VH-VL binders against Glutathione S-transferase TCHQD (TCHQD). Designs and how they scored, part 41

Target 1, 266 residues: Glutathione S-transferase TCHQD (TCHQD), of Arabidopsis thaliana (Mouse-ear cress) (o80662)
Amino acid sequence: MQLYHHPYSIDSQRVRLALEEKGIDYTSYHVNPITGKHMDPSFFRMNPNAKLPVFRNGSHIILDTIEIIEYLERIAEVSSGIEDATFNREVVEWMRKIREWESKLFTLAHIPDNRRLYVSKFLRMVVIARMAESPDLASAYHRKLREAYDTEDKLKDPGALRRSKDHLLRLLDEVETKLEGTTYLAGNEFSMADVMLIPVLARLSLLDLEEEYISSRKNLAEYWALVRRRPSYKKVIGRYFNGWRKYATLVKTWMFVRVRSLLRKY
Below, E stands for the ipSAE of ESMFold2; O stands for the ipSAE of OpenDDE; V2 stands for 0.75 times the mean of E and O plus 0.25 times the DockQ between their complexes.

## First folded at step 18 (VH-VL; framework fv_lutikizumab)

Design n3 (from k6 with heavy chain S54T; at its last look DockQ between E and O 0.84; V2 from the best seeds 0.85)
Fold by OpenDDE, look of step 18:
Structure n3 (fold): chain C 266 residues (1-266), chain A 120 residues (1-120), chain B 107 residues (1-107)
Amino acid sequence: as target 1 above (266 residues)
Amino acid sequence: EVQLVESGGGVVQPGRSLRLSCSASGFTFSSYWMNWVRQAPGKGLEWVAYISSTGTYTYYADSVKGRFTISRDNSKNTLFLQMDSLRPEDTGVYFCARDEGSYYDAFDIWGQGTPVTVSS
Amino acid sequence: DIQMTQSPSSLSASVGDRVTITCRASQDIDNYLNWYQQTPGKAPKLLIYDASYLQSGVPSRFSGSGSGTDYTFTISSLQPEDIATYYCQQYYDYPLTFGQGTKLQIT
């Protein structure tokens, strides 16, 4: 089993958390979307949407995060001999609910404009370069360019930004309410619902929004402290984003983009 | 001054119970996860249990699981360890320790400890 | 459980000496390691967190390094007040576990 992912990718984090929690071995491949590696022709041919993660088991490729997690659940069941054929209904409902919030716009809105625009321009240049190198993929690359421009337009739309924020707030309020009654999101046991939520909280922390969105909610704050103690979190997210570590990782990526831009190597 | 002060230690017979207390001062007690750590005479440190800020989450070492109960009263700035079915191997100095605010499971503040002796 | 093994168990050095203590984990703990100092009759004191970061108020002569399973604690210039037992502690997984300790004496 192979996983193409990146530590910055929320969906990648979800899948990796699932893998770790279930004790499933996999081969890890880092594909950095900030540096444009996901636009490489070889990878892009396999995944024209250029979204992470990509899960591969032999000839079987799964691109959808929830589908991947469901697949992993099946693998774990078969291996353990425990025929627990279906996710708890509540778990599935939470997984879907959490997935409904799209983090991209929200994240970009909280990145300084100078950095955001710089990376955006860089990635556009990368796509253009790839189009020139692989004419057979030109249409798909063009779609990615259009998406980039659409994203920029949304970032200029206060209404869109507000809707994203409000959606997150509602989600977190629901989580807060739920945690009053249960130790974890879908009950008293850790589940894939938590796997879906944890990367959202991690993103908020990464953006220095922990005080505003997490600490302001009593149950959520304590929950957040709890789940960060799990080895899965430490391995998947903590090693990259806890405390000072986030700066090292971000600086490294930024420097890479800057150097490539300066050298006009796209 | 940030301070933790343990109390309640003593000499007890095997099978008996003892309740330890840890009084916190100089910081917002309710904002911190708390721990008990013990040290047998002439031995190293052994983590015993933690409790979350509000008391919602607790976890125990296997050596004390089912016998010890960690709890807290945030209104009184006090941490507790109820020790039941005590054994000779439970003998030692018991410390309460605070999790560092930014780095969980790094214990930045300790009490001076309270001695517990379990002997027939 | 993750076992932490310190080396050496005891050490004697002179004032001004460089002192090195090692800690090995039974598995990769990804720098989730702390170092504590305990003077006789006192509570432990946090010196290093996350394997290499100096706790506030701790003298700069103390340092930590390492990765994976192997970690090192160093005193660059031993001082008389450094007589103590030192402990490593992992917090990668529960239960939290300590090394057996290294007793440091000054000759």
Scores: ipSAE 0.903, ipTM 0.951, lowest interface PAE 0.5, mean pLDDT 94
Fold by ESMFold2, look of step 18:
Structure n3 (fold): chain C 266 residues (1-266), chain A 120 residues (1-120), chain B 107 residues (1-107)
Amino acid sequence: as target 1 above (266 residues)
Amino acid sequence: EVQLVESGGGVVQPGRSLRLSCSASGFTFSSYWMNWVRQAPGKGLEWVAYISSTGTYTYYADSVKGRFTISRDNSKNTLFLQMDSLRPEDTGVYFCARDEGSYYDAFDIWGQGTPVTVSS
Amino acid sequence: DIQMTQSPSSLSASVGDRVTITCRASQDIDNYLNWYQQTPGKAPKLLIYDASYLQSGVPSRFSGSGSGTDYTFTISSLQPEDIATYYCQQYYDYPLTFGQGTKLQIT
């Protein structure tokens, strides 16, 4: 089994957490979206939406995060010969509810404009070059270029940003209430519902928003501290973002982007 | 001044019980996760258990699970370790330790330790 | 459980010497490692966290490095007050585990 992903992608983190929690072996292939490698023709042919992660088992390719996790659940059940009682209807309902929150718009709204501008302009130039190099994919690349401009328009709409924030607040309030009665999100055992939520909390930590969104909620704050103690979190997320590591990671990432822009490396 | 002071240690026979206390001062006790760490005579350190800041989450080393109970009373700034069914291998100095802040699982403040001896 | 093995178990050095202590984990712990100093008759004191970050108030002669399974603790210029036993501690997975200790003496 192969996973094409990037460690900073929320959905990549979700799939990797699921793999680690289930003890499933996989081959990891990093695809860095900041360099535009997710737009390379070979990857784009496999994944015309250029979204991460991409899961592959033989000729079977799965692109949807929840579908990937459901597939992993079936694999773990067949391999072990036992059903996982922690994967049930309530878990799937939580997973879908958590996925509905629009994390991309929220994230982009919290990145300084000049840093976003460096990467955004670089990626537009990559798309244009790829359109010229690969005429058979031109319409798909053109769609991605249009999506980038549409996202820029949404960033100018304060109503869209407010709705994304309000949605997150309602989600976290519902989580806070649930955690009054259970150890984990979908009961007293760790489940795939927690796997879907943890990268949301990690994104808030990455954006320095813990105080506003997490620490203000007593049950959620303790839950966040608890789940960071898991080896799956430490391997998938903590490696890059635990404590002071996040600032070292951000400095290295910014240095890489600045050097590539100065050298005009595409 | 930030301090942790353990008490309640002693000499007991196997199968008996002891209750250790740890009194905290100089910091907001209810904001920190707390741990017990023990050290057998002439040996290294062994982590025993943690408890979350409100007491909701606890976790134990396998060697003490089912026999020891960690608890806290935030109104009295006190951490407890109830040790039941004591065994000779539980002998050692027991330290109360403050978690740095849940990022590094590091113990930034320690008490002086209280000795526990389990022998017939 | 993740086993932590320190080397050497004991060593003697002169004031001003560079001292190196190693800590080996039974599996990759990805820099999830802390170092402590325990002066005779006292509780441990945190020196270094996350393999290489110096705790506030700790002298700059102390440092840590490493990756994967192999980690190194260094005192760049040994001082008389550094007589202690030193422990590494992993925090990749529970139970948290410590190395067996390295007793440092000054000749």
Scores: ipSAE 0.796, ipTM 0.912, lowest interface PAE 1.0, mean pLDDT 88
ESMFold2 (binder alone), look of step 18: mean pLDDT 93; pTM 0.947

Design n4 (from k6 with heavy chain T56V; at its last look DockQ between E and O 0.82; V2 from the best seeds 0.00; counts 0 for: grease 19.5 > 18.9)
Fold by OpenDDE, look of step 18:
Structure n4 (fold): chain C 266 residues (1-266), chain A 120 residues (1-120), chain B 107 residues (1-107)
Amino acid sequence: as target 1 above (266 residues)
Amino acid sequence: EVQLVESGGGVVQPGRSLRLSCSASGFTFSSYWMNWVRQAPGKGLEWVAYISSSGVYTYYADSVKGRFTISRDNSKNTLFLQMDSLRPEDTGVYFCARDEGSYYDAFDIWGQGTPVTVSS
Amino acid sequence: DIQMTQSPSSLSASVGDRVTITCRASQDIDNYLNWYQQTPGKAPKLLIYDASYLQSGVPSRFSGSGSGTDYTFTISSLQPEDIATYYCQQYYDYPLTFGQGTKLQIT
């Protein structure tokens, strides 16, 4: 089993958390979307949407995060002979609910304009370069360019930004309420619902929004502290984003983009 | 001044119970995860248990699980360790320790400890 | 459980000497490691967190390094007040576990 992912990708984090929690071995491939690696022709042919993660088991490729997690659940059940009681209706409902919030717009809105625009331009240049190298994929690359412009338009739309924020707030309030009655999101046991939520909280922390969105909610704050103590979190997210570590990772990526841009190597 | 002060230690017979207390001062007690760590005479440190800020989450070392109960009263800035079914191997100095605010499970503040002796 | 093995168990050095203590974990703990100092009759004191970061107020002569399973604690120039037992502690997984300790004495 192979996983194409990146530590910055929320959906990648979800899948990796699931893998770790279930003890499933996999081969890890880093594909950095910030540096444009996901636009490489070989990878792009397999995944024209250029969204992470990509899960592959032999000839079977799954692109949808929830589908991947469900697949992993099936694998775990078959191997153990035990059905995981945590993957119940409530778990699925939470997984879907959490997925409804799209983090991309929200994230970009909280990145300084100079950096955001720089990376955006860089990625556009990468796509253009790839388009020139692989004419057979030109239409698909063009779609990605259009998406980039659409994203920029949304970022200029205060209404769109507000809706995204409000959606997050409602989600977190619902989580807060739920945690009053249960240890974890879908009950007293850790489940894939938590796997879906944890990367959202991690993103908020990464964006230095922890005080505003997490610490302001009593139950969520404790929950956040609890789940960060799990080895799965430490391995998947903590090693990249805890404390000072986030700076090292971000700086490294930024420098890479800057150097390539300066050298016009796309 | 940030301070933790343990109390409640003493000499007890095997099978008996003892309740330790840790009084916190100089910081917002209710904002911190707390721990008990013990040290047998002439031996190293052994983590015993943690409790979350509000007390909702607790976890125990296997050596004390089912016998010890960690709790807290945030209104009184006090951490507790109820020790039941005490054994000679439970003998040692018991420390309360605070989790560092940013780095969980790094203990930045300790009490001076309270001695517990379990003997016939 | 993750076992932490310190070496040496005891060490004697002179004032001004460089002192090195090692800690090995039974598995990769990804720098989730702390170092503590305990002077006789006192509570432990946090010196290093996350394997290499100096706790506030701790002298710069103390340092930590390492990765994976192997970690090192160093005193660049031993001072008389450094007589203590030192402990490593992992917090990668529960239960939290300490090394057996290293007794440091000054000759």
Scores: ipSAE 0.907, ipTM 0.954, lowest interface PAE 0.5, mean pLDDT 94
Fold by ESMFold2, look of step 18:
Structure n4 (fold): chain C 266 residues (1-266), chain A 120 residues (1-120), chain B 107 residues (1-107)
Amino acid sequence: as target 1 above (266 residues)
Amino acid sequence: EVQLVESGGGVVQPGRSLRLSCSASGFTFSSYWMNWVRQAPGKGLEWVAYISSSGVYTYYADSVKGRFTISRDNSKNTLFLQMDSLRPEDTGVYFCARDEGSYYDAFDIWGQGTPVTVSS
Amino acid sequence: DIQMTQSPSSLSASVGDRVTITCRASQDIDNYLNWYQQTPGKAPKLLIYDASYLQSGVPSRFSGSGSGTDYTFTISSLQPEDIATYYCQQYYDYPLTFGQGTKLQIT
């Protein structure tokens, strides 16, 4: 099994958390979208929508996060010979509810425009160079250019940003209420519902928004502290973002983009 | 001044019980996760258990699971360790320790320790 | 459980010496490691967290480094008050575990 992923991608984190919690071995291929590597022709031929993560098992390629996790649940069931009683209707309902929040728009709205535009220019230059190199993929690359402009238009809509924030607040209020009665989101045992939620909380931490969204909710704050003690979290997310580590990671990433741009390494 | 003060240690026979207390002062006790750590005579440190800030989450070392119960009373700024079915290998100095937070699972404030001896 | 092995188990040094203590984990712990100092008859004191960050109020002569399974604690110039037992502690997985300790003495 093969996973094309990146530590900043919420959905990549979800799939990696599932893999680690289930003890499933996989081959890791790191694809950094901030530096444009998800637009390299070899990756683009396999995944012309350039989305992360991409999961492969033999000839079977799965792009949808919930489908990947359901597949992994089935593999773990067969391997262990013991049914996972926790993966049930409530877990699936939480997974779908959590996925509905639009994290991309929310994230981009909290990045300073000058840094976002610098990376956006770099990525557009990568796409143009790749179109020249791989004419057979030109229409797919052109689609990515159109998507970039569409995203810029959404960022200019203050109503869309307010709606994304209001959605998150409603979701976290539901979580806060649920955690009054249970240890984890879908009961007293860790489940794939928690796997879906944890990267949302980690994104808020990455954006320095813990105080506004997490600390204001007593049950959620304590839950957030609990789940960070898990080895899966520490390996998948904490390695890059725990405490002071997140700032070193962000500096390193920015330096990498600047160096590649100055050296014209697209 | 931030302080933790343990009490309740003593000499007991195997199979008996002890209840340790840890009194906290100088900080908002209800905001911190708390731990017990023990040290056998002339030996190193062994983590025993943690309890979350509200008390709803607990976790125990295998060597004490089922015999020890960690608890807290936030209205009295007090941490407890109920030790049942004591064994000679439970002998040592017991420290209460404040968890710095969820980031580093480090113990930034310790009590002075209370000695526990389990012998016939 | 993750086992932490310190080396040496005891060490003698003179005031002003550079002192190095190592800590090896039984698996990769990715810098999830803290260092403590314990003077005789007292509770441990946190010196270094997350492998390399100095706790507030700790003198700059103390430092930590390392990665993976291998970690190093250094006192750049030994002072008389540094005579203690030093422990590493991993926090990658529960139970939290400590090294067996390194007793530092003066000669």
Scores: ipSAE 0.809, ipTM 0.923, lowest interface PAE 0.9, mean pLDDT 88
ESMFold2 (binder alone), look of step 18: mean pLDDT 93; pTM 0.938

Design n5 (from k6 with light chain N31H; at its last look DockQ between E and O 0.89; V2 from the best seeds 0.86)
Fold by OpenDDE, look of step 18:
Structure n5 (fold): chain C 266 residues (1-266), chain A 120 residues (1-120), chain B 107 residues (1-107)
Amino acid sequence: as target 1 above (266 residues)
Amino acid sequence: EVQLVESGGGVVQPGRSLRLSCSASGFTFSSYWMNWVRQAPGKGLEWVAYISSSGTYTYYADSVKGRFTISRDNSKNTLFLQMDSLRPEDTGVYFCARDEGSYYDAFDIWGQGTPVTVSS
Amino acid sequence: DIQMTQSPSSLSASVGDRVTITCRASQDIDHYLNWYQQTPGKAPKLLIYDASYLQSGVPSRFSGSGSGTDYTFTISSLQPEDIATYYCQQYYDYPLTFGQGTKLQIT
């Protein structure tokens, strides 16, 4: 089993958390979307949407995060001999609910304009370069360019930004309410619902929004502290983003982009 | 000054119960996870239990699970350890320790400890 | 449970000496390690967190390094007040576990 992912990717974090929680071994491949590696022709040919993560088991490729997690659940069940064939209904409902919030726009809106625009330009240049190198993929690359421009337009739309924020607030309020009655999101046991939520909280922390969105909610704050103590979190997210580590990781990536841009190596 | 002060230690017979207290001062007690750590005579440190800021989450070492109960009263800035079914191997100095509250699960503030002796 | 093994169990050195203590974990703990100092009759004191970061107020002669399963605690220049037992502690997984301790004496 192979996983193409990146630590910055929320969906990658979800899948990796699931893998770790289930104790499933896999081969890890880092594909950095900020540096444009996901636009490489070999990878792009396999995944024209250029979205992470990509899960591969032999000839079977799964691109959808929830589908991957469901697949992993099945693997774990078979291995354990426990025929609990289906996710708890509540778990599935939470997984879907959490997935409904798209983090991309929200994240970009909280990145300084100068950095955001710089990376955006860089990635566009990468796509253009790849398009020139692989004419057979030109149509798909062009689609990615269009998406990039659409994203920029949304970032200029206060209404769109507000809707994203409001959606997050509603989600977190629902989580807060739920946690009043249960230890974890879908009950008293850790589940894949938590696996879906944890990367959202981690993103908020990464963006220095922990005080505003997490600490302001009593149950969520304790929950956040609890789940960060799990080895899965420490391995998947904490090692990259805990405390001072987030700066090191981000700076490294930024420097890479800057150097390539300066050298016009796309 | 940030301070933790343990109390309630003493000499008890096996099978008896004892309740330890830890009084916190100089910081917002309700904002911190708290721990108990014990040290047998002439031995090393052993983590016993933690409790979350509001008391919602608790966790125990296997050696004390089912016998010890960690709790807290934030209105009184006090941490508790109810010790039931005490055994000779529970003998030692019991420390309350504050979790630094960040990402490092480090105990940055300790009490001076309270001695517990379990003997026939 | 993650076992932490310290070496040596005891050490004697002279004032001004460089002192090194090692801690090995039974598995990779990814820098999730703290170092404590305990003087006789007192509570432990946090010296190093996250394997290599000095706790506020701790003298610069103390340092930590390491990765994976192997970690090192160093006193660059031993002082008389450094007589104590030192403990490593992992917080990668629960239960939290300590090394057995290293008793440091001054010759």
Scores: ipSAE 0.909, ipTM 0.953, lowest interface PAE 0.5, mean pLDDT 94
Fold by ESMFold2, look of step 18:
Structure n5 (fold): chain C 266 residues (1-266), chain A 120 residues (1-120), chain B 107 residues (1-107)
Amino acid sequence: as target 1 above (266 residues)
Amino acid sequence: EVQLVESGGGVVQPGRSLRLSCSASGFTFSSYWMNWVRQAPGKGLEWVAYISSSGTYTYYADSVKGRFTISRDNSKNTLFLQMDSLRPEDTGVYFCARDEGSYYDAFDIWGQGTPVTVSS
Amino acid sequence: DIQMTQSPSSLSASVGDRVTITCRASQDIDHYLNWYQQTPGKAPKLLIYDASYLQSGVPSRFSGSGSGTDYTFTISSLQPEDIATYYCQQYYDYPLTFGQGTKLQIT
């Protein structure tokens, strides 16, 4: 099994958490979307939407996070003989609810404009260069270029940003209430619902928003401390973002982008 | 002054029970996860258990699971360790320790320790 | 359980010497490691967290480094007050486990 992913991708983190929690071996291929690697022609031919993660098992390619996790549930049940590997209704309902929050717009709204625009300009230049190199993919690359401009338009819409924030607040309030009665999100056992939620909390931590969104909620704050103690979290997320590590990771990523741009490397 | 003070240690026969207390002062006790760590005579350190800030979450080393119970009373700033079915290998100095409360599961404040001897 | 093995178990060195203590984990612990100092008859004291970060109030002669399974603790210039037993502690997985300790003496 092969996973094309990157540590900044919430959905990549979700799939990797699921793999680690189930003890499933996989081959990891890092694709850094900030440096434009997801736009390389070889990757783009496999995945024209340039979305991460991409899961592969033989000839079977799965792009949807929940579908990947459902596939992993089936593999774990067959391979290990663990009974009751079917998603229960509550787990599935939480997974869908958490998935609906627009993390990209929220994230971009919290990045300083000069850095966001610099990366956006770099990525547009990568797309343009790739269009010239691979004319058979030009239509797909043009679509990605338009998507980049559409995202900038959404960032100018205060209504869209307000709705994203309000959605997150409602989600976290619902989680806070649920955790009053259970250890984990969908009961007293760790489940794929937690796998979907943990990267959201990690994103808030990455953006230095823990105090506003997590620490203000007693149950959520304790839950966040609990789940960080898991080896799956430490390997998938904590490796890059635990405590002070997040700042080193961000500096390294920024330096990669600047070096590639300075050398006109696309 | 941030301080942890253990009490309740003593000499007991195998199979008996003992209840340790840890009194906290100088910090907001209810905001911190707490741990017990023990040290057998002339030996190294062994983590025993943790309890979350509210008391909701607990976890135990396999060597004490089912015999020891960690608890806390936040209104009295006190951490407890109920030790049942004591064995000679439970002999040692028991420390309460404050979790740093962030990303490092590090023990930034320790008590002086209370000795426990299990022998016949 | 993740086994932590320290070496040496005991060490004698002179004031001013550079002292190195190593800690090996039974699996990759990815910098999830803390170092403690225990003066005889006292409780341990946190010196270094996350393999390399110095706890506030700890002298700068103490440092930590390493990766994967292999970690080192260094005293750049040994002082008389550094007589203690030193422990590493992993926090990759529960139960948290400590090395067996390294007793440091001055000759």
Scores: ipSAE 0.798, ipTM 0.913, lowest interface PAE 0.9, mean pLDDT 88
ESMFold2 (binder alone), look of step 18: mean pLDDT 93; pTM 0.949

